# Designs tried in a protein design chat: VHH binders against Enoyl-CoA delta isomerase 1, mitochondrial (ECI1). Part 41

Target 1, 258 residues: Enoyl-CoA delta isomerase 1, mitochondrial (ECI1), of Homo sapiens (Human) (p42126)
Amino acid sequence: QRVLVEPDAGAGVAVMKFKNPPVNSLSLEFLTELVISLEKLENDKSFRGVILTSDRPGVFSAGLDLTEMCGRSPAHYAGYWKAVQELWLRLYQSNLVLVSAINGACPAGGCLVALTCDYRILADNPRYCIGLNETQLGIIAPFWLKDTLENTIGHRAAERALQLGLLFPPAEALQVGIVDQVVPEEQVQSTALSAIAQWMAIPDHARQLTKAMMRKATASRLVTQRDADVQNFVSFISKDSIQKSLQMYLERLKEEKG
Below, E stands for the ipSAE of ESMFold2; O stands for the ipSAE of OpenDDE; V2 stands for 0.75 times the mean of E and O plus 0.25 times the DockQ between their complexes.

## First folded at step 15 (VHH; framework vhh_ozoralizumab_d1)

Design c2 (from m5 with V33I T58E; at its last look DockQ between E and O 0.01; V2 from the best seeds 0.00; counts 0 for: pae O 11.2 > 2, off the site)
Fold by OpenDDE, look of step 15:
Structure c2 (fold): chain B 258 residues (1-258), chain A 123 residues (1-123)
Amino acid sequence: as target 1 above (258 residues)
Amino acid sequence: EVQLVESGGGLVQPGGSLRLSCAASGFTFSRYIMYWVRQAPGKGLEWVSVITGSGWFEYYPDSVKGRFTISRDNAKNTLYLQMNSLRPEDTAVYYCAKDKGYDSGSTSGMDVRGQGTLVTVSS
């Protein structure tokens, strides 16, 4: 089990904990479990909010699993990206209040997950950075991810952040607005509970409709262009130059861990 | 060192009321979710109330909902439990408990609790 769901029906809140060692990379299996878990929570009327967090401090999520995008078949790439799309769509359009309790590093796909939430709390640890660093790997963020970041921190800030592939430490993350609060690490969970309670105090129908209105343009665009987006990803990731780059990066990671 | 000291327990008749207090020290009280938990004779530990550090959110199990009220005074580092309409089944040792900070909403989220105070509801 890569996703731990701790429900508190009385509180109407569930805590979803990422438990996919070593660094909560978004493997196809992990993505699938996340989607399934979220769907279950969405279909249970007893829940109004979900806190997303890592089972262990240190890493929220290292992002997409590069092994899923390197040395595989085009069909595999397509399936993998569809899973990524599905997770984003479900999170981004969720009727639940979603709060990220970011208790570890949060780059790339981790940041994608965090950005879909309504509210983000980051532990005040200089080792915990958040951002979309895809360009550092020669990868372009999809339009829906770009929009998500842009809608969070503004056009100019997003433009700079994406082009440079910036990872923000807590102080800068708060300043640029990619997270909403920075708190001591030991307060991340309690702060998340307090925050989610505030959001849940709002009438659901009004909150949900407002959220839908705010996010409809981006979500609908992806839904309409879902297949095209998959094809674009497959075409891009399959390029020899990209594959070589990914392979080199993976090798470097192995060396650093070894 | 984290210290939690409960008080206010005693003997009360069914339908009666009690107010429990918990004095906290050794940590930044306002930063942590706090719990009231109880253990009845021959039964396991169960939570009866939870409140967030800010006091923004509190919730109860169905067994005590509407009867018990948790509150906190962060300036005084004190946690309270107002218990109304007490029933014999409420008889237990009541503990104040501190949240770990990473796992909340259940007894598994606690790292420290006090010595407890006995509440006996009997005619």
Scores: ipSAE 0.006, ipTM 0.270, lowest interface PAE 11.2, mean pLDDT 92
Fold by ESMFold2, look of step 15:
Structure c2 (fold): chain B 258 residues (1-258), chain A 123 residues (1-123)
Amino acid sequence: as target 1 above (258 residues)
Amino acid sequence: EVQLVESGGGLVQPGGSLRLSCAASGFTFSRYIMYWVRQAPGKGLEWVSVITGSGWFEYYPDSVKGRFTISRDNAKNTLYLQMNSLRPEDTAVYYCAKDKGYDSGSTSGMDVRGQGTLVTVSS
């Protein structure tokens, strides 16, 4: 229900649409549906590629769900982070061609998803942005996400962007290289279809092995220390100062809606 | 031929523990999401846990969270459910289920193949 999958098995592609109101926050339930849906597509030989996009106008994904990270037990934080790790690893190492059709704002965990893709297309709308802004909330992107950004835009651009918590509007996103194309919003879906077709023209085995070779070092750093990464997250997020900051931010969000 | 064989059920007092097993064959076990589901007398199927093919991620409904633990051993093609702090409302026939996958536009479902294993929690 939070993930709509529109298959076109004849073409070998599926469109995976995010539908988790109001802003596609990565709740534990939404993460669970994403992981399950992706595993099902990977297990179906008729699919070679997936386009990731949003069913909610104006937002691709607002990122991690702060309600999963505040006022919960350490066991809940561990389970949540395991789901985040599983989504990233499955996307990052996928044998499927992944194209993100970013039809809305894409901060933080939304950018996490987009960065795993083989190709990123952002709608040319000045209200949209992409980037990892965790430091503006007082939290640190995990090392494997920092590595992913660095691999995409280079060390100096990533260093500056992470420390400042930068969000890039379309022109800057293209310039820094965090997205591969910027197109008018009405062309995002057709551009994604064209891009995925170009990638699928490459023989599957050679393309998949090449991707695995290029991504192995980054993926292996997490795989070899998954438990430690979970415990580091739980320790960090459980700190009283962090919980207080998250609670204050959540109360501000409630006041804005009331 | 896909086969799922549940075992480990029995009679237990409230607060007790049981460990269920599911022996799987006829498919590449490590590739598939697996579920535990249960059917209480006179009711439909209720899922109680899910685990990814790798075994890294698992998820539970609130009714069993903190009391039940799903796990898998992909080398032995075996799925497990550790049930602790059992309550009378946990009384049910428990089944393991293989994920059905996508069948040309279908939504996912749970493929229950075995006869299940009865768990009775009697005060």
Scores: ipSAE 0.212, ipTM 0.638, lowest interface PAE 5.2, mean pLDDT 89
ESMFold2 (binder alone), look of step 15: mean pLDDT 79; pTM 0.800

Design c4 (from m5 with T52I T58E; at its last look DockQ between E and O 0.52; V2 from the best seeds 0.00; counts 0 for: pae E 2.9 > 2, unsure alone 64.6 < 65)
Fold by OpenDDE, look of step 15:
Structure c4 (fold): chain B 258 residues (1-258), chain A 123 residues (1-123)
Amino acid sequence: as target 1 above (258 residues)
Amino acid sequence: EVQLVESGGGLVQPGGSLRLSCAASGFTFSRYVMYWVRQAPGKGLEWVSVIIGSGWFEYYPDSVKGRFTISRDNAKNTLYLQMNSLRPEDTAVYYCAKDKGYDSGSTSGMDVRGQGTLVTVSS
């Protein structure tokens, strides 16, 4: 099991912990478990809020699993991207209050997950950076992810961050507004619990409708262009130059870990 | 009482196709993740597909990916498994299974399975 769900039905909150070693990469299997877990929580009326966090301090999520995007078939790439879309859609449009308790590094796909949440708390550790660094790998963020970041930190800040592929340490992350709070690492979980309680104090109907209204444009656009987005990804990722780049990067990672 | 009744199994030649059905009752079908699992002779239980409650998302292991398709009709409380390009190694008893969900405090795993339906792939 790669996702640990700790429910507190009495409090109406569940804590979803990422447990996909070594760095909570978003593999197809992990994505599937996340979607399933979220769906189950969505279908249980006893839950009103979810805290997303890592079971492994130090890493929230390293992002998309590059091994899923390198040396595979086009069909595999398509399936993988569909899973990514599904996760984003489910998180972004969730009627649940979602709070990210970011207790580790949060680049790329990790940041994607965090950005879908209603509120983000980051541990005050200089080693824990958050951001979308896809461009550093020669990869372009999809429009729905771009919109998500833009909606969070504003157009100009997002434009700069995406083009440069910036990863923000805690102080800068707070300043740019990509996270809402920075707290000592040992306070991340308790702060998340306090935060989610504040959000849950709002009438669900009003909160949910407001959230839907705020996020409808981006979500609907993806839904409408879902197949095109998948094809675009497959076409892009299948390019020889991209495959070579990914392969080289993977090799470097292996060397650094070895 | 939760009931799951599988049907549609039979003998088929390699490369052939079958469509399995599972009639569900005794629970709110649309709220639960559903599975198809199989058990081959002398082997353990293996899941071959999973689908979330809304049917928006399904997942397959590599062993059946591209050949099997899970689907559901929530209005009819029915789960389906379309099996194409069948292979001898697909020979097994196939079961429909319900996810435990969170209703009982369980956060993972399968709850109830049906009696199963035998699929035999042979020349």
Scores: ipSAE 0.667, ipTM 0.856, lowest interface PAE 0.8, mean pLDDT 94
Fold by ESMFold2, look of step 15:
Structure c4 (fold): chain B 258 residues (1-258), chain A 123 residues (1-123)
Amino acid sequence: as target 1 above (258 residues)
Amino acid sequence: EVQLVESGGGLVQPGGSLRLSCAASGFTFSRYVMYWVRQAPGKGLEWVSVIIGSGWFEYYPDSVKGRFTISRDNAKNTLYLQMNSLRPEDTAVYYCAKDKGYDSGSTSGMDVRGQGTLVTVSS
């Protein structure tokens, strides 16, 4: 089990903890557990909100698992990207209140998860940066993720952040608007509980319809192009130059770990 | 009431293929994660595939990956398992299962309700 769900059906809230050692990389197995857990929670009338957080010290999620994108078959890449798309769509369009309690570093695919939430709380620790830094690896964020960032922090901030692959420390993250609150690390959980209660105080139907209206354009664009988006990813990631770059980066990561 | 009815089992030689079906009723099929699980003689239940409500995404353990394909037809409320390159260790009673909720403090799990369908792989 890589996803630990702690339900409080009486309060209508579940805490979903990421438990994929060592750094909550979004492996295919982890993505599968996330998607399934979210579908189960969305189908259960006992729940109105979910807090997403990490069980791993120092990291919310390190992002997409590059081992799933290197040295594999095209069918594997397609399956992997389908899982990534499904996680994003399910979070982005969720009828549940989603609060991310970002108790650790949140680069790349971790930021993808956080950006889908209704509210983001980041621990005040300079080691815990958040952002979409894929361009530093030579990878381009898909249009639906670029749009998600743009919708969150505005066009100019998003275009600068994506082109440079910026990671924002807590004070800068709050200033640019990529997170909604920064609090001492020991207060992240209690702040998330308070925040989700405030969001759940809004009548469910009105809040859900409003969220759907605000997110419709970005979500429907992916839904109508899902197969093409998968094919584009598979074609891109399969290029020899990209595979070589990924292999070199993975080798560097192994050497840095010792 | 939720009903799950498995069919399509039988005797097959090693290397052969078989397609299982599961007719579902009593719930909104298209909204639920569905599973195939199997139980070999004298063994516990083993999960062999999962598919989300829309059918967009599926996942397999290494033991069957590349040989088994789960699919669903939401218009017909039917779940399928295509099994290729069958091996004697695939011999089991196969069940489809609906996901359980987290409701009332219950743990997550798979809701097995049918009689299953026997698959025997023997030369």
Scores: ipSAE 0.441, ipTM 0.767, lowest interface PAE 2.9, mean pLDDT 90
ESMFold2 (binder alone), look of step 15: mean pLDDT 77; pTM 0.779

Design c6 (from m5 with V50Y T58E; at its last look DockQ between E and O 0.01; V2 from the best seeds 0.00; counts 0 for: pae O 15.8 > 2, off the site)
Fold by ESMFold2, look of step 15:
Structure c6 (fold): chain B 258 residues (1-258), chain A 123 residues (1-123)
Amino acid sequence: as target 1 above (258 residues)
Amino acid sequence: EVQLVESGGGLVQPGGSLRLSCAASGFTFSRYVMYWVRQAPGKGLEWVSYITGSGWFEYYPDSVKGRFTISRDNAKNTLYLQMNSLRPEDTAVYYCAKDKGYDSGSTSGMDVRGQGTLVTVSS
């Protein structure tokens, strides 16, 4: 079980806790459980909001699972990217209020998830960071992730952050606007509950239509270009030079484990 | 109320193919993850495949990966399982299942409702 869902139907809120040891890497199995859990909550009228958080100490999510992108078949890469797209689309277009309670490090694919939310709260710990740092690995963010960051922090900050692969510690994350609040670690959950209650105080229909209007351009573009986006990923990740680079990086990670 | 009706089973030789269908009614089909599960004689239920409500993602355990393909037609409220390269070990009653929703304090699971369709793979 990689996703723990703690429902509170009386309050209209569920907490989705990421539990994919050691660091909540977005493996195909974890992505699959996230999509299933989210669809279940979206189909239950008892729920109006979801808090996304981590059950793993010190990490929200370390990002895409590189083992899913290395040494596999093209069909596997296609299936993996479809799962990444599905999670993003479902989160980004969700009628539910989504709040990220970011109780740990949130690089790359973790930031992908957090950026889909309506509100982001980061724990005030200098070891925690948030950002899309894939370019430091030679990987280019897809257009829909670039758009999401740009829409969150503005064009200039986004183009700088993506080109340099920046990770923002808490104070800088708040200043640039990639998160909405920074609070002491022990207050992250209670702050998330307070924030989601504020969103839910807005009439559901008007809130949901407004969100859909604001997000339509990027979401519709991905929906219409979905197969092309998958093929671009498969073509890119299948290149021998990229596969060798990923293998070397994975070997370095194994060696860095004492 | 909720109904799931499986069809398309039969007797095939090893290496053969079958296409199973599941007609769904009584719920908003396109909103639910759907599963195929099977029960071999004297055994418990084994998960075979699932597909998301949008139909964009599908997943298979290693026992059937590369041989079985799940699909859905949300306009017709119908779930399908294309089974290729069938083996005697695939002999089972096949059921479709709706994913359960959440309620307060309950766990989620697969909701098997139909009689199933028998698939027999024998030479």
Scores: ipSAE 0.006, ipTM 0.389, lowest interface PAE 10.3, mean pLDDT 87
Fold by OpenDDE, look of step 15:
Order: sequence, then C-alpha cells, then structure tokens
Structure c6 (fold): chain B 258 residues (1-258), chain A 123 residues (1-123)
Amino acid sequence: as target 1 above (258 residues)
Amino acid sequence: EVQLVESGGGLVQPGGSLRLSCAASGFTFSRYVMYWVRQAPGKGLEWVSYITGSGWFEYYPDSVKGRFTISRDNAKNTLYLQMNSLRPEDTAVYYCAKDKGYDSGSTSGMDVRGQGTLVTVSS
C-alpha cells in the first residue's frame, strides 16, 4: 500500500500517510490510491476530518512523477494528467476537513496536495521547503493550480512565486501565508489534531457550504475545461525541448542519488 | 520562567469522575490558549481539550465530548479538566500545555507542557 490510513473513529479523524518510496512522487498508482482512500473516508460518516502527512519525515511529497511525463506516449500523458486533475478535484472539493501535516519537503505536486487542504502545518526545519517550482523546469502551472495558490497567498504573492518558481523555507512560508503554522517537527501531528478539531467544531453544513462557495469557481472551471486542460498539458509536455529538459533533470537526480 | 503543574490524578473506577488542575505561572495566563493532552501507555500524545484565553470557546474530540469539560480561572491562573464517566481507555498521563502564541483566540501550537499527572481507570 502506498497510502496508509489510520482511522480514529472516536475522534472522527483519519490520518492518511503517504508511503510511496523513495520520495512520495505522485505516480499514477499513487494518485489512484489517494483518490480511493479519500473516497472511502468520505463515504464513512464516522469521519469528518483527514490529516494528510508523510509516513516518514523528510519528504511530504516530491511532486509529480517525472517519469510519468517523460519518454511516454501522448495517451499516457493524457491519462496521467487526468489522474492529477481528479486528485485535485477530489481534494479541493472534499466535504471533509483536510489538514496537511507537512513533515518534509513539499515542492510542486506536493504543494499542490497541501494547497487543497483547509489548513497547513509545516515542520520547522530549514530543509523542508514548500512551493510551486514548475517554472524552474520550464513548466507552466495550470490555471486551476494557479488559482489555488492565488486564493491562498494572494494575487501579487502568487504572481511572484509562480514566475520565479519559489520554494519557501518554513519562516518565509509562514510569512507569505502558504502555510498556516510552523511548529517543531515533533509537534506537527499534535498541532494538526488540535487544528482539525477546531475546524470540526463548526457545524458541517455551514462549513461545507461555505467551502463550496469559496472554491466552486475554480473547481467548476476545471470541470468544464477538463479536456482542454488535458490537451494543453499533452501538447506542452510532448514538446521536444520540454522532453529534453525533463530528461536532463532526471539524469541529474540520478547522479545526485548515486 | 513558564511553569505548569498538574494535579488531581489518581486511581478511579470505570464510570467515576476526576477533576484535574493545572497551576500556571511565569506568563500572562489569560492571553494564551491552554491545552489538556494525554499519553497512554505505548501510545502517542493526543489532544484531549483546549480552551481559548477568555474561556469563550472550548474544543473536544468526539472521544471525550460530553464527558470531559475544560475550564479556566484566569484570576487564579488555573486550568481545569472535569472528567466524568471515565473509561479504562482514558488511562493516561495527562498534561497541561500552553500555546506558544500570544493570542487568546488562536492556536499556534503547544509551547510548554507540565510534568503530567497520572490517571488510572481500572476496576
């Protein structure tokens, strides 16, 4: 299993732990398991909140699996992106309270996952950075991800962050507002439990409707443009220049690990 | 120096009641959210309750909701936890903890925690 679900029905909370070695990259299989796990929890009335975290400290999620986007067929790229869209839609529109307990590095797709949550707690470790660094790889964030970041940290901050592909260490992450709390690493879980309790203290109906109202515009836009977005992604990622860049990056990663 | 001293723990039968106290010193008590947390043998730390600085808002997990009541006396710098209908699964060391944020209405994470008081629920 790439996703460990630890339920606490008494607390009405489940913890979803990412366990997709080595760095919790969002592979197609991992994406699928995440959606399935979330759906199961959503269909169980015993649960009102979910904490997302990594099984092991060090990395929350390294983001999208670059191997899914390099050296594959257009059909594969399309399928992969649809899965990414689905995960975002499910997380972003979830009626559950979602809290990210970010106990490791959280770039790119990891940040995408974190940004869908209602509340984000980041471990105070200078090695744990969060942000969308797609532009550093020559990749443009999709409009729905841009909107998600913009809705989190504001237009001006998002504009700068996206263009520069910034990864924020904890202090800056808190300052810019991409995370809500920064706490010692050993307090991340307990803080998440406390935070989620506060959110769960609100009547579900009112909370859920408000959340839906706040997020409907972005979510609906993706739903209506889902195919176009996939086509745009496939067209972009299939470019020779992009493929070369991705290949070079992958090779560099291999060298660093070796 | 911030000091938190818990008291009131002990042995109680299932269905029984206990009242825990936490004496706070070394900070402006009313400005901070306060927590009760517990750690059962072989288990991790879990939150039990927290209350805003003013005492206006209280929060509980479902596991203790309706049974436990957190309160505070800001004039006495004391935090309380009334525990009713105790169960064996409530057996744990209970800790009083201070929020690190100087905002009575907001949670910023636990800062300082006391030494704890043992609560044992057993027949």
Scores: ipSAE 0.000, ipTM 0.222, lowest interface PAE 15.8, mean pLDDT 93
ESMFold2 (binder alone), look of step 15: mean pLDDT 81; pTM 0.823

Design c7 (from m5 with V50I T58E; at its last look DockQ between E and O 0.50; V2 from the best seeds 0.00; counts 0 for: pae E 3.0 > 2)
Fold by OpenDDE, look of step 15:
Structure c7 (fold): chain B 258 residues (1-258), chain A 123 residues (1-123)
Amino acid sequence: as target 1 above (258 residues)
Amino acid sequence: EVQLVESGGGLVQPGGSLRLSCAASGFTFSRYVMYWVRQAPGKGLEWVSIITGSGWFEYYPDSVKGRFTISRDNAKNTLYLQMNSLRPEDTAVYYCAKDKGYDSGSTSGMDVRGQGTLVTVSS
């Protein structure tokens, strides 16, 4: 089990903990478990809010699993990207209050997950950076992810951040607005609980409709272009130059860990 | 009481197709993730498909991906498994299984499954 769900039905809150060692990479299996877990919570009327956090100290999520995007078949790439889309859609359009308790590094796909939440709390640790660094790997963020970041920190800031592939330490993350609070590491969870309570104090109907209205344009665009987006990803990721780049990166990672 | 009743199994030739059904009762069907699992002779239990309560998301292992399709009709409390391009290695007893959900504090996993239906793929 890669996702640990700790429900408190009485409080109407569940804590979803990422438990996919070593660095909570978003493998196909992990993505699947996340989607399933979220769906279960969505279907249970006793829950109104979810806190997303890591069970792995030091890392929220390292992002997409590069091994899923390198040396595989086009069909695999397509399936993988569909899973990524599905996770994003489910999170981004969730009627639940979602709060990220970011208690570790949060690059790339980790940041994707965090950005879907209604509120983000980051531990004050200089080692914990958050951002979309895809361009550093020669990868372009999909339009729906770009929109998500843009909607969070504004067009100009997003434009700069995406082009440069910036990872923000806590102070800068707060300044640019990619996270809402920075707190001592030991206070991340308690702060998340307090935050989610504030959000849950709002009537659900009004909150949910407002959220839907705010996020409809981006979500609907992906839904309408879902297949095209998948094909675009497959075409891109399958390029020899990209595959070589990914392979080299993976090799470097192995060397650093070894 | 939770009840799951599978049907649709039988003998089929390699390359053939079969559609399994599972009638569910005793719980709010649409709230639960459902599984198809199978047990081949001398082997352990293996899941072959997962579908969320709303039917929004499906997942398959590589062994059956592209050949099997799970679906559900929540209005009829029925789960389906369309099996195409069947292979001898698909021979097994197939079970419909209910997810535990979060109702009792459980985190994940299968709860109850039916009596199963035998699928035999042989020339």
Scores: ipSAE 0.207, ipTM 0.667, lowest interface PAE 1.8, mean pLDDT 93
Fold by ESMFold2, look of step 15:
Structure c7 (fold): chain B 258 residues (1-258), chain A 123 residues (1-123)
Amino acid sequence: as target 1 above (258 residues)
Amino acid sequence: EVQLVESGGGLVQPGGSLRLSCAASGFTFSRYVMYWVRQAPGKGLEWVSIITGSGWFEYYPDSVKGRFTISRDNAKNTLYLQMNSLRPEDTAVYYCAKDKGYDSGSTSGMDVRGQGTLVTVSS
């Protein structure tokens, strides 16, 4: 329903399209469907790789759904963050080749998803920016997401980008290394198919063990601290000042739509 | 062969509690999303809880959120449902279900295999 999976079992590839209108915000329902869909693909021996992309015009994903973090109970915040952690861990440690075909804007939680992939392709459109802009909303990227960005673009670039909440247009995204390739919009899907074929040409076992070895330290830091990370999120997001800031931002979004 | 065997149902008064168990075999239990679903008399199947293979993430519909808790013990291949503050509308046959994988052209969903366990909530 919110996740459209187009399997090609003969090719060993599935295309997972984000279909959560209007902007693929990572609602609890959408996160749940993503985790379930990924588990299904990982448990099906027919598939070796997945292309993540969007069914929504102009946006890959607008990021975490702020309505899940505002005006809810502490138990709801905990459940929400557990879903976010589960999605990240399953993507980051997946035995599947993951390619993100970023056919739209990719801020915050959208960038979180893209950074877990093995390869990232961004459409060459100046309106399609990618980055972790949480600090501009008064929100702190979790340590495991900071680690992921640092591993991708290096410490100094990540340090600047996170503190300033930078969003990179395509040329800058390629230059800083947050994406691997930038292509015309009409070539994003075909480029993703070519990239995933190249990755799948590597014997599965050796590729999977190498990926696991490279990612183990970063993943283990979250795994050993999952409950503490949830408690920290719940404590932070429950603060009155943070709740007021989130409510103001949500109201501004409604006014801009009207 | 995949087998799912439910137990722990019974008659309980409103406000009471029950703990259901599901013994799983014939597949790598820890790799699959598991579900509890229920079927009230004359009604269709209603999903009441989801738990991921790791056991870390749980998801509930509003009708049972805060009253029901799903859990799993991957070492014992067992799924649990703790049901508290039971209401007469919770009366149903309860089934555990394994998440289905993708097949060429097949829809995804819940794989119900067992006979279920009856929960009756009445005074």
Scores: ipSAE 0.478, ipTM 0.789, lowest interface PAE 3.0, mean pLDDT 90
ESMFold2 (binder alone), look of step 15: mean pLDDT 79; pTM 0.804

